# VH-VL binders against Large ribosomal subunit protein uL10m (mRpL10), part 80

Target 1, 224 residues: Large ribosomal subunit protein uL10m (mRpL10), of Drosophila melanogaster (Fruit fly) (q9vpl3)
Amino acid sequence: RGKINIQRPKAPHYERARVVAVTQPKYPELPKAKSCFKTRAERTQQQQENPYNEIIAREVRNWLDHSRLVAFFHLSSITADDIFRVRVQLHKQNLHLKSYGSKIIEQAVKNTRYEAIVPLFHSNHCIVFSPDPEKTAALLRIVRRVPQMVLLGGIVEETMLSRNQLVAYAQMPGLHAVQAQLVQTLSQAPGHLIQQLQAHQNSFVQVLDVHAKNQMNEETPKST
Key: E = the ipSAE of ESMFold2; O = the ipSAE of OpenDDE; V2 = 0.75 times the mean of E and O plus 0.25 times the DockQ between their complexes.

## First folded at step 5 (VH-VL)

Design z30 (from u2 with heavy chain S54D; framework fv_imvotamab_arm2)
Fold by ESMFold2-Fast, scan of step 5:
Parts: structure tokens; sequence; C-alpha cells
Structure z30 (fold): chain C 224 residues (1-224), chain A 118 residues (1-118), chain B 112 residues (1-112)
């Protein structure tokens, strides 16, 4: 007749749910790990491989020119396995995670409309490219589960956006015209955008410095 | 263990100000949105607004825009909901809840009962 | 605003029997990213809401497998295959596809 046995079927399901709830991953303390970027020594060597830097810079320009969505991230300690999993997840959404040395980025964007982004790449960074700006929401959902990647800002439909503006863009309904209008409305002068994005980056670096100092270590304040 | 702990019940008179709190623990507070939901006595749930604590970016429901202020202090992992001048119609249970992109509101506070009567 | 309509208003069920709750939206809940931000919440008497299901059919951590979600576009269903005593409460559907985020009116699941 299909009436269930209340003593046996319910208990296993309840206990399973309880075990899953107890073992549910809370937001973990991050394991210290290698960056997705080359080490400083490797980056220095890559910079010294001129004239090959122009070939790589051309590749970066090609990604910028053919991507309608570009997102910039600060990257803290992350394992090779973890970043690979993130890359796979992003790739399923036609989102392409790339890492390039700061000198190559500088060379790639020199004398272009993107020159203003150079200051964002002075520390550890990753860039995500996509030809599809509708994937901004998918991108943010994926990276918000990756605490090692901190959104700094980006470029959507060739318009530079701060972190807050990208978050706002991602939360718009799926109306292409409305999203394009929002991007234009949220647009800011390159100087202001850089200042805002650098502030977010500097705040994150400051937080890391505070966390590193579990003991009170103060230097004498300097006055100019 | 992810947990959101809200401040205790409040009894106020119309015209008074009020600020209630929601303290997060067991997760990276700045990496998740915090939302506020109202439940009037015997009625359903009503979304009021959200805040991203890392930069205090807020978004409000049109019916609550200008009626309340949502804020957060990431140094003490606490979000706030504030009224400048309470009305009797503000009598309700107020919940804070953590929001993550595709998960909706995944963890909820225990609720703060606000009673406004003369 | 997207209006979320739930049926039935109340659902009395006997222990061990199935229960089914429907949710209908005034507009499609498919977001431009291809995902549908439809979730189901449970509120037990005197307790805060609890997430059961997100994105139509995905069970949240710790939620028993007797709960299942289905649907597409504007029509969604939450099913409880074998109702237990702890399942008494009010169930809400919620959409986060479009601002403002909106909830259904609720369905009360009762034993008797």
Amino acid sequence: as target 1 above (224 residues)
Amino acid sequence: EVQLVQSGAEVKKPGESLKISCKGSGYSFTKYWIGWVRQMPGKGLEWMGIIYPDDSYTRYSPSFQGQVTISADKSITTAYLQWSSLKASDTAMYYCARHYGDLSFDYWGQGTLVTVSS
Amino acid sequence: DIVMTQTPLSSPVTLGQPASISCRSSQSLVHSDGDTYLSWLQQRPGQPPRLLIYEISNRFSGVPDRFSGSGAGTDFTLKISRVEAEDVGVYYCMQATEYPWTFGGGTKVEIK
C-alpha cells in the first residue's frame, strides 16, 4: 500500500541529516599555500626574457580586447589543488583565470585605454576574463566561496567598475539593456576608480598585517 | 559552527529611536551578506534589506527605504538595524540572516522581538 | 515586484504520509545567468526560519533527503516524502532572482 514504517525509515534519514549538519564545512581557516602566481624569482626571470615579453603582452591585450568581462582579484595564500578546482569551476561558466607578471601587464596596457589598471597589479593578483558579461553573477558566486581571492574591481562592456559597482551589476535582473545602462551609470573617471580599488586593496593588506601581528608591535610614528 | 546571535527583546514607545544588533561567528564575517527580515505577529516573512560588511554596501527593499538604516561594524563582526523614530506598525519579530550568492539565506539569527506601544 | 503564491494555505498530514506544497511566481524566476534563485524555508513554531532547499532542488547541508524540490520557470513544488513530527511548521518559498526579494505567503504543515 506504500505506507512507510515510521520506526525504521525516519531514524536513518534524521541521523544522516544530523551528521551532515555537524560535518558541514564552516568557513575554514585558510591553509598557508603557494600563490597561483609564479614566485618572485620566477617573475623576475620572466621579466628578463625580453623580447618574449612582447609576445606575452600581446596575448594579454588579446584577452582584454576580446573579453566583455574582466575582473581583478588580489590573491592570498592558496594551494595548487584549490586554485585548479576554482579554475575548473570557472571554466564551466566560460570564465578564464589568468596570471601574469606586473611588468607584462604594464607593457600590455601601456598606451591603451586600460593603462589605469596598472597600480592594481603591484601585489599578488589574478585576472578572470570572459566574452560573456552575463557571467558576472556566476563569477561572484564562485569566488565568494574562495576567501583567498578578493575582488578589487573590473571592466564590463569596456567600462571600468569598482568592487561595489560590479557587485551591483551582478545583482541586476537578466535584462541586457538595463545592465548596459547600469554599467554606464556606475561608470567613474579612471582616477577615482583607481583610488577606490586601491583603497580596497590597501584595506585588505592592512587587515593581513594586523592578523599577522598577534602581539603588539608598534614602530615610532614619523611626522613630516 | 556558523552562528548569528541577535540582541534581546525591546519594548519602546512611538517616536523613540532603536538600534538592534546581529553578531556573526564561526565564519568570515566580511565575505557574506547580512540581510534583515521582518515578521509581523501572525504574518509571513518580508525582506527589508541587505549589507555587505566588508565595505558596508547596502541595498533596501523599496517599502523600507528611508524607514530603517542597516549598518555593520566588521571589527566586532556585528550588523545593525536602526530606526530614528519608531511607529506602532513596527511591532514585529526581526531576523537577521546570512546570504551567500546561490544559497539564499542559509543561516538565521534567533530573532529580536520589537514591541512598540503607547 | 514578483508575487509568490503558495498553495495550500494549510496541509494537515498523518505521520509517515507525504506532503506537497506548491509555489507559483508572477514572473519567470530564471536569472540572466541561467540559474533560478528559488529557495524553500522551514519555520518551526517559536523558531527562526531554516533553509531547506536552494536553486529549486538542491538540499542545504543537514537537510534530510525526504525533502525534495522541483519545478521550473514559474511553477515550483516542495515535497516531503514521509512527514515526521519535527516537520510541523510553516514553509515559505522565496525568490532572489529580482529585487526586491519576495517570499510566498506560507503553508502550514500540521499533524492530524
Scores: ipSAE 0.000, ipTM 0.416, lowest interface PAE 16.9, mean pLDDT 75

Design z31 (from u2 with heavy chain Y100W; framework fv_imvotamab_arm2; at its last look DockQ between E and O 0.08; V2 from the best seeds 0.00; counts 0 for: pae E 8.7 > 2, placed apart)
Fold by ESMFold2, look of step 8:
Structure z31 (fold): chain C 224 residues (1-224), chain A 118 residues (1-118), chain B 112 residues (1-112)
Amino acid sequence: as target 1 above (224 residues)
Amino acid sequence: EVQLVQSGAEVKKPGESLKISCKGSGYSFTKYWIGWVRQMPGKGLEWMGIIYPSDSYTRYSPSFQGQVTISADKSITTAYLQWSSLKASDTAMYYCARHWGDLSFDYWGQGTLVTVSS
Amino acid sequence: DIVMTQTPLSSPVTLGQPASISCRSSQSLVHSDGDTYLSWLQQRPGQPPRLLIYEISNRFSGVPDRFSGSGAGTDFTLKISRVEAEDVGVYYCMQATEYPWTFGGGTKVEIK
């Protein structure tokens, strides 16, 4: 394959793209026998002396502690250019795209309220952090154009939300909108009741009434 | 708002011990790293190491491993840099600085000048 | 250790003219989490360092628009669009991508 180096400027714009027919020769600098002849002891020492995972895990904890919005995604294969474009779009909205190994996430959330998220990181993934929970709608709009990022769920204001709950949260800005949605839901329940009466299903009316009360108690978090 | 206030200048002799301090205020002290940076007279900046005050986890630059001790007391929001036996080559300005997430060192202390001479 | 090389070592500039500082790392600064932890610091004479730019191009709070950062991978640039008298000092690049964290050697900006 041809090597693509995005760190180098292109030729002057009045020139056509030029393709080098052969891969340019690389002159790999051999490490002094270390990479070629690693011993068992050197591999063991390298594993024991990998303290960077602890630094990263503590930084993940810092992100979790400072973010009022955290969203978890499954990440399918994506090109470096595409993920870079997504990262730039997210960063403009104060949304920070990160990816960590599952071992690091496990260390970061051990003995915290977030231990439940560990299974989400068994597959390829990414995480978006933000201090601004009102940016949830912006996040979902940006990633809608990125089918490689599949929303799994999130955390808003220290509350774990499923995928559907997070999507619903994004559609309800402010306390007034939540109250209006609840009123509309209650108004629609009697209509369903009337339609069911034509089928002579009075026992279903009683069941639906119990169900409607259950849904009303669970559908909307009250922010007070 | 965010402030890192360091202890005052020190004049010491070789072989003496020293502990200098860095007090953080205006933010949640235990949720941010504190790093120490040396600047020798007329020279650039050198990273010495970092500490996470919540659990006192530390990491040192290999150049400073075993030469200094970094510690913190979260109850008084203070980080420390300590020598057991000073050398004349330890004469320098020492800065503490705060680290967070995608930032490097975002806020810096005013510096502590340490002079070690016979 | 990642070596950070700054050029030029000294940059005398005419007041109101642009300045450009280069920083080159011995390895890519792209972390496995997808971010690049390259920052720029300013140290005015007699003062502690202060953060100007983080993650290549983001201006820190209170930093004027005349400062901008760019680059990728191993090559990074800090630009001052119109140098003012208060911009005199030493500028450092720093990487926090890999342990141990390292600084460039510094670039002294002065008015000619």
Scores: ipSAE 0.021, ipTM 0.538, lowest interface PAE 8.7, mean pLDDT 76
Fold by ESMFold2-Fast, scan of step 5:
Structure z31 (fold): chain C 224 residues (1-224), chain A 118 residues (1-118), chain B 112 residues (1-112)
Amino acid sequence: as target 1 above (224 residues)
Amino acid sequence: EVQLVQSGAEVKKPGESLKISCKGSGYSFTKYWIGWVRQMPGKGLEWMGIIYPSDSYTRYSPSFQGQVTISADKSITTAYLQWSSLKASDTAMYYCARHWGDLSFDYWGQGTLVTVSS
Amino acid sequence: DIVMTQTPLSSPVTLGQPASISCRSSQSLVHSDGDTYLSWLQQRPGQPPRLLIYEISNRFSGVPDRFSGSGAGTDFTLKISRVEAEDVGVYYCMQATEYPWTFGGGTKVEIK
């Protein structure tokens, strides 16, 4: 390197090069930057742009209005490349993986029948939407290969279901009438379901304190 | 079938008010956003703003904020674009288009030509 | 505002030959929800725009398979594998990742 390089200025010193790499514009955004987790910059921007939260909340409400299947997941640390691959796999099945901040979710479901789901989103999360409830089995098959995504529960045909109820639904034959009947059978009268959805999220963290069901061999529970 | 039908062409003088319409049919009107796009003669497309008819929430391009008003009447499945005082520079074709979660304008109206001249 | 730069300004193409249109954004089009909201529109003379492709590469209903989209981040391409007479018109890319939504300047496809 004793020669003057007219084509390129001297590269920054090691420490400055690292700083420049960190502070350079997000341009272009690489696929590996794509993640269910929001960056600090995205969170700060959303706080400063309150009107942006209002419009995104309506986009979330719009997805809820168009989806006959909605599944809620707790999300552990995952690489941008891995989540991108999962999103592509899901998209092939008309399953749409989305990530939103908890404040946006709260605004989206406020004053709706889904308001009770807000406590599910106090930790890192992502949501899968689909207009096709027959894709529940495909969803669970794909997610089994992604240990960072833990199913909490969901909504099928406008009925809130726990994790176990969603698994039961997925295992049924694909006849529309039979599945609609099963959803009605699995649905519970008021209050119990939200407690179960929140309990499943809490139990993932607190393994030793499982809620009342201590049988390890979990078969599809049937509600009579 | 999904259709967006816009009101007919308008010829106006500077300073006059105008309200043009976009009527949706063949779909659930309140489950989709309506956007407005301007195309000046011989020029490209410009996004003006959008409305969510379910609650009449609006968002405007900074270039059009205060220059136009977007509204909707969900009882007659119609969105509106309105000027309080037209300028010659408002001469353009105006399109309405709908979108939802994929944030693409999937269906478009036929356009309303607005001509403003003295 | 995100600036969308579209090239070329015009593309005279021999009938049956391929055409390629480039679209470059001033910043990444990856939305905070994880998706990329880049679409392509076709406008034939005297007609309203028509959606061709949404979310980079998904073909809209009724759009022939000779149209394809690709790209990521800030660089996107629309390709027509075999240009037909009815493909004459102006093509626009559009971003909906950030408000205000913005369009490319347009590319005129014409037969030579």
Scores: ipSAE 0.547, ipTM 0.784, lowest interface PAE 2.1, mean pLDDT 80
Fold by OpenDDE, look of step 8:
Structure z31 (fold): chain C 224 residues (1-224), chain A 118 residues (1-118), chain B 112 residues (1-112)
Amino acid sequence: as target 1 above (224 residues)
Amino acid sequence: EVQLVQSGAEVKKPGESLKISCKGSGYSFTKYWIGWVRQMPGKGLEWMGIIYPSDSYTRYSPSFQGQVTISADKSITTAYLQWSSLKASDTAMYYCARHWGDLSFDYWGQGTLVTVSS
Amino acid sequence: DIVMTQTPLSSPVTLGQPASISCRSSQSLVHSDGDTYLSWLQQRPGQPPRLLIYEISNRFSGVPDRFSGSGAGTDFTLKISRVEAEDVGVYYCMQATEYPWTFGGGTKVEIK
């Protein structure tokens, strides 16, 4: 009676091994435990199907359509209290701080003139709206005191501006003053041209006058 | 004090053109929007559109798009509502109102009654 | 378009008694930032509309304390704690949350 070596069972006959290999129950891979934590991506996808997002997107469009000043900010580790304080300050200046999800913004601006703003919304951000482009200086003054708000850029009078351009815009005298300066500069251009054109004529006349005077002096006989 | 003063009542015939005015005073005219609201006789209020007087940027309600023209002259702090061709159905009271950043109309004109009859 | 429905159409009230007007929107008026752009307007007979309340519950300058606004989402209420003779007129709710802006049909407040 050959001692069944339990520690090294003899490999089954080749044919039996094949049958065992084929008859081994393929247990379906246990569904990978869907981590209870829906990835940010999955949460974002579920938010896309919410009819509420369409409503919010329309609201965003409403703000964009009725704003002459739009500024985009990155928020860095700002508390709710800090945001509230800033909001109150901005509100006193008829500036409106709003926050939207990136997907909502994308949906809101899709196929619109505002589509270029989408890349700005990859991080924690807020938007400030105003019906008054002249409030740009006031806005910048307020947000300078809030280091957690980083200006990314904005839209002023339907023109997309970089951060630096917005700062420059805020320093400019009101649109009317700039227009007045432009008109003044343009009005000076023809004057300068006329002066230059007349300068040649005047020089020519002067030379002719000198020549005429010299001829008259030569014709005056020295009365000896 | 903020005031909006509108032009007087108008009696017109169908097919005629009309331009009514709204003059703002007591505030910076270029910093606020002006909206127009229609009220038909015995009916409610209807938003028509708004204009930003600083650059004359204008938005219309879809129902009034192409039916009226809103304009402004900032030099005289006046907004306008005009029709190229009036209809009998245009008979209504028309109000101008100042719009502020909170998306509200805070001050209203006294209204302009427009009567269009054959 | 957001439809604003006001009830009642007419509200006869005895002087000194309270009045309540309801405004319901066809969709939520809450903006993503948490603000709700609902306003109440008063129009006295023969006069232009006057702003009473903005953003649900904020009284506009010069508006008496007897006027109060409340509500959330789709349901809003204007209350007059003690109706006075000068309060006779038509009251309108207005939404500016979504374009185009729309008004309720109005509620006529009358003295019994």
Scores: ipSAE 0.018, ipTM 0.534, lowest interface PAE 4.8, mean pLDDT 84
OpenDDE, second read of step 6: ipSAE 0.017; ipTM 0.491
ESMFold2 (binder alone), look of step 8: mean pLDDT 94; pTM 0.957

Design z32 (from u2 with heavy chain D102E; framework fv_imvotamab_arm2)
Fold by ESMFold2-Fast, scan of step 5:
Structure z32 (fold): chain C 224 residues (1-224), chain A 118 residues (1-118), chain B 112 residues (1-112)
Amino acid sequence: as target 1 above (224 residues)
Amino acid sequence: EVQLVQSGAEVKKPGESLKISCKGSGYSFTKYWIGWVRQMPGKGLEWMGIIYPSDSYTRYSPSFQGQVTISADKSITTAYLQWSSLKASDTAMYYCARHYGELSFDYWGQGTLVTVSS
Amino acid sequence: DIVMTQTPLSSPVTLGQPASISCRSSQSLVHSDGDTYLSWLQQRPGQPPRLLIYEISNRFSGVPDRFSGSGAGTDFTLKISRVEAEDVGVYYCMQATEYPWTFGGGTKVEIK
């Protein structure tokens, strides 16, 4: 007769069936059939098998742990030369522009206090790190001239800030801004700060949606 | 300015232990990887391994796994390369270099010449 | 391991003339994140290596514009548009796409 399982879960059989189902022959999309670049699936598999991801994930965790200023940006298409110029300008202010794949971010922050930031990185993104939170004003002045970078929010002195809070922080003189944020944090649970950060990202999406709808509803008959 | 300063030349006999150093300055030591590269006399470059000073995580080249130990002391911004028992074949110039993602090895130490002879 | 093959082994060149160095990898150097971790290093006689080019074509800080990198996948080139006396040395390509990280065998650039 067949095999009888006396253990609590039957999850192993379900997991095996799932693996077979996802690995079974399937009609693939052909949008990149002529490309020499790897497909999304091939890239994901290669990353899982490549130990370089573990090394970069540890680097990301260290940047998060040792930076008193972390700013999150949505990043639109930008040339290598343009991003390099921005990186040089930022570096002069002790601001370090980094870009990591979403999977690496997930590996870096999983089971840490930072895991709540993962949703921010499902879009194209970059992060700016600094040991000096007083450089927030310099950061925003530089990024103002880079339309491809859109501020989503950040972390200052281990406190999660929305875009509006980070902009306000940049306008305040040093010590008073830090003290004000600390007082606010003492009256709030961490979950509320995470919700505020995510709400800010959602508000940005809403602004884009409203703009798109306005463009659709009222076309300019003569644009010149 | 960013600098990596290595310890001075060493002359050792086979079977002796050795620990050479690489001191970083002018940057945040814990935010960058430190790698070690060997160059045998008249030969090319060989990657030995790398360490993340913040948590002392190490990755070795298979050729050097078990042959050397890489360590770091972040309180004095120094990385180390160590042998428990030297061989004549360990005679080489050893470089430390800072590593960061897309830049690869961006700044290099001056090198430490290790000579192992009977 | 990814094997990095450099040609030529040596490149004697007249001052002011161009030099070209080829580097071929046994496997594609395109990382799963879409970037290519291919760099070029210069080692002058008696000195440590120096980073020239990172990610195929980007010049490192302080590197003269006569140095340029190009290529994709498995085939990469370093060009020096006008070789100067200070350019004498050995040039190495390096990949950091996959462990273990590997270097090319080196190309010696010397004045003839």
Scores: ipSAE 0.000, ipTM 0.455, lowest interface PAE 13.4, mean pLDDT 77

Design z33 (from u18 with heavy chain L103E; framework fv_imvotamab_arm2)
Fold by ESMFold2-Fast, scan of step 5:
Structure z33 (fold): chain C 224 residues (1-224), chain A 118 residues (1-118), chain B 112 residues (1-112)
Amino acid sequence: as target 1 above (224 residues)
Amino acid sequence: EVQLVQSGAEVKKPGESLKISCKGSGYSFTKYWIGWVRQMPGKGLEWMGIIYPSDSYTRYSPSFQGQVTISADKSITTAYLQWSSLKASDTAMYYCARHWGDESFDYWGQGTLVTVSS
Amino acid sequence: DIVMTQTPLSSPVTLGQPASISCRSSQSLVHSDGDTYLSWLQQRPGQPPRLLIYEISNRFSGVPDRFSGSGAGTDFTLKISRVEAEDVGVYYCMQATEFPWTFGGGTKVEIK
């Protein structure tokens, strides 16, 4: 039961990047006076510049470095209203839903231990961050109501986990020693983990294809 | 206790800029949305927009898109509503309110009266 | 946009008698998640709005039990079982099912 009204415009990632770039305390364009209202052309040009991408990439790295729980999702067609509702429900549990472009994620994780996650973000995606790994159960409970968000895997206590491993972790009651042991026991080599995460993404694409075909076949002859 | 305290009444002329504030206290400011609601003299309530202070994400009503700017400074737990150029039709009481979902707009500021006249 | 229509515009009631306010939406307020994001607000003269009821029928903290909400789909009702002097004011329904969020036109509750 999601009680929170969620609505975001399309391409929220780029809109956020522009806001951050424009609202910096000291503008790199000085001494020229800046308009309080950027034109569309000016905002588009700034978005394409490498320095702004690097600023957002640092934000992503900061989230990765300061979160003990990170969950990766494939995001199917979903209304702005629905994703907004999910975002606010997650926020109530100190879970922060973020969406970033693939190039920015690649830039953020390049030359880090997280570089292996880049292939997960070639299609529509979102990431949930939290400083509290015990919120994994709450996360999965909320997402269970959102069929458009498909769990691919995550990072718990700096350990990469597949979808099944993250689900197993969520089922452990809040005993830190037991949860730490589970993470250690379930951890696998990055290659095997990536294959499992990719398989879940591919399985979801197949499910969407089947549903699309079923919907087409259910079209009534009465349509005029 | 949860409180939203708004800035004092403003009297302005058409064409002037204005920025009013809403300071939250008694709760985790970054965990709640702040919305702005307009009430023209003797009229009902109109939703203007909302902001999520943690990342400054905003959503505006189509009627107010491009007419106002909503912002927040989480370091001082304050949200803002700003006009670049006021019109006489902007004369109204402006409320900020906290939004979570379960409670909808659960706590409201006392209101800021903005009067715009030549 | 979803249009919220309140009736009556004004409700003069005798102290201690019940009052009933209706709110109709131009389309269903049932969200795809199964919840209905309809709330009721009270605004006393010279004061900011106050949340009374959220999600059709749930009373907010500190709201007296003489206030109750009911309804489904497009038709909603706020009832005051025994109107007290402090209940004088304007009552608004609000939907948060779809952006933009919209309010009813308000119903003024007055003592006869």
Scores: ipSAE 0.000, ipTM 0.458, lowest interface PAE 14.0, mean pLDDT 76
Fold by OpenDDE, second read of step 6:
Structure z33 (fold): chain C 224 residues (1-224), chain A 118 residues (1-118), chain B 112 residues (1-112)
Amino acid sequence: as target 1 above (224 residues)
Amino acid sequence: EVQLVQSGAEVKKPGESLKISCKGSGYSFTKYWIGWVRQMPGKGLEWMGIIYPSDSYTRYSPSFQGQVTISADKSITTAYLQWSSLKASDTAMYYCARHWGDESFDYWGQGTLVTVSS
Amino acid sequence: DIVMTQTPLSSPVTLGQPASISCRSSQSLVHSDGDTYLSWLQQRPGQPPRLLIYEISNRFSGVPDRFSGSGAGTDFTLKISRVEAEDVGVYYCMQATEFPWTFGGGTKVEIK
């Protein structure tokens, strides 16, 4: 199964491409000069917006913007006790578990590159944030012990990943490990070439030696 | 060295409000939970609640839910326990303790004695 | 609520002799994550509680090896192999498997 290149992912299967296309954040065109006149609908919507929700929405946005790893989970009949324990375990790995209402999430990601995540929040959900994408494996290890947490997908280094892609990412060697392997491979290439070149030379010398020895044996008079 | 230092002894009357403090030092305050435990005179230990200072996530014992408020200020690495209206039955020693999931309450404050008398 | 029952209430012990304290829970303390969150605490006279054992059998840092914890499910035991004068105090078991967390009633260890 081909190494998932997260920097230059191969064009996904057409079905996946369709999903990706739908989930691609449509960056709204810079609003042309919003006429100073907010429509009655916009005013009413603003009046109904709980200032508290705005603050929380801002917080969510801040988490999204500063996280290199974001994972979305569905919660199936999880108890507060279980959430507590999971939170502790995640924290040990510098992973931060948060839960927000769907409306707050909608408000937070409206007109942002994260707008595609809104459909994931139709039921009880939680989000795990991390500044370190290398913690993906640790995250998956922890949540495996919690059947009530179902992985839906995530964002790694500003790229939205499906559940399967996230799992695959977690199985990949770290960037440094890959770099090290590459360097090793590159460093071995000249050595291998030299060995191959030397092997032919050595073989040739051996053949010559055998030939020389045979000639010397033919010249040695059988002392009767 | 990990230390939890609690505020001094309090003598109050019924109906008065009170806020006692627990200051953590020698460790990353936001990485550990802080729990509060009550011990009435000559009695055993009672778990009151716990707070995660990083995001102020709090859990209460049902017996103490609505009776006390647990809070934290991570900027000064301090946790608080407060009453809006004290009762004589609140007379007790109150301990704060650091909690790390697997290790339980590993470090304890020296305790704060609260005396409520008419 | 999980009820923690300790026995005995009082344990008079001769110096150098072993002591054993039992803690029984009203339900299993095995959490869904597979771990058992049972701890033992020591409270010396006039002092705050001190952690001795966590997760049934793990000694906390600085705790002498004469202290040991054992058990499973609903039955747990704290053992002191050789009681010393400094071991005088009240011992508590604590469960943190389910909220609310609860303590045992305590066992007073005293020297005969």
Scores: ipSAE 0.021, ipTM 0.549, lowest interface PAE 5.8, mean pLDDT 83

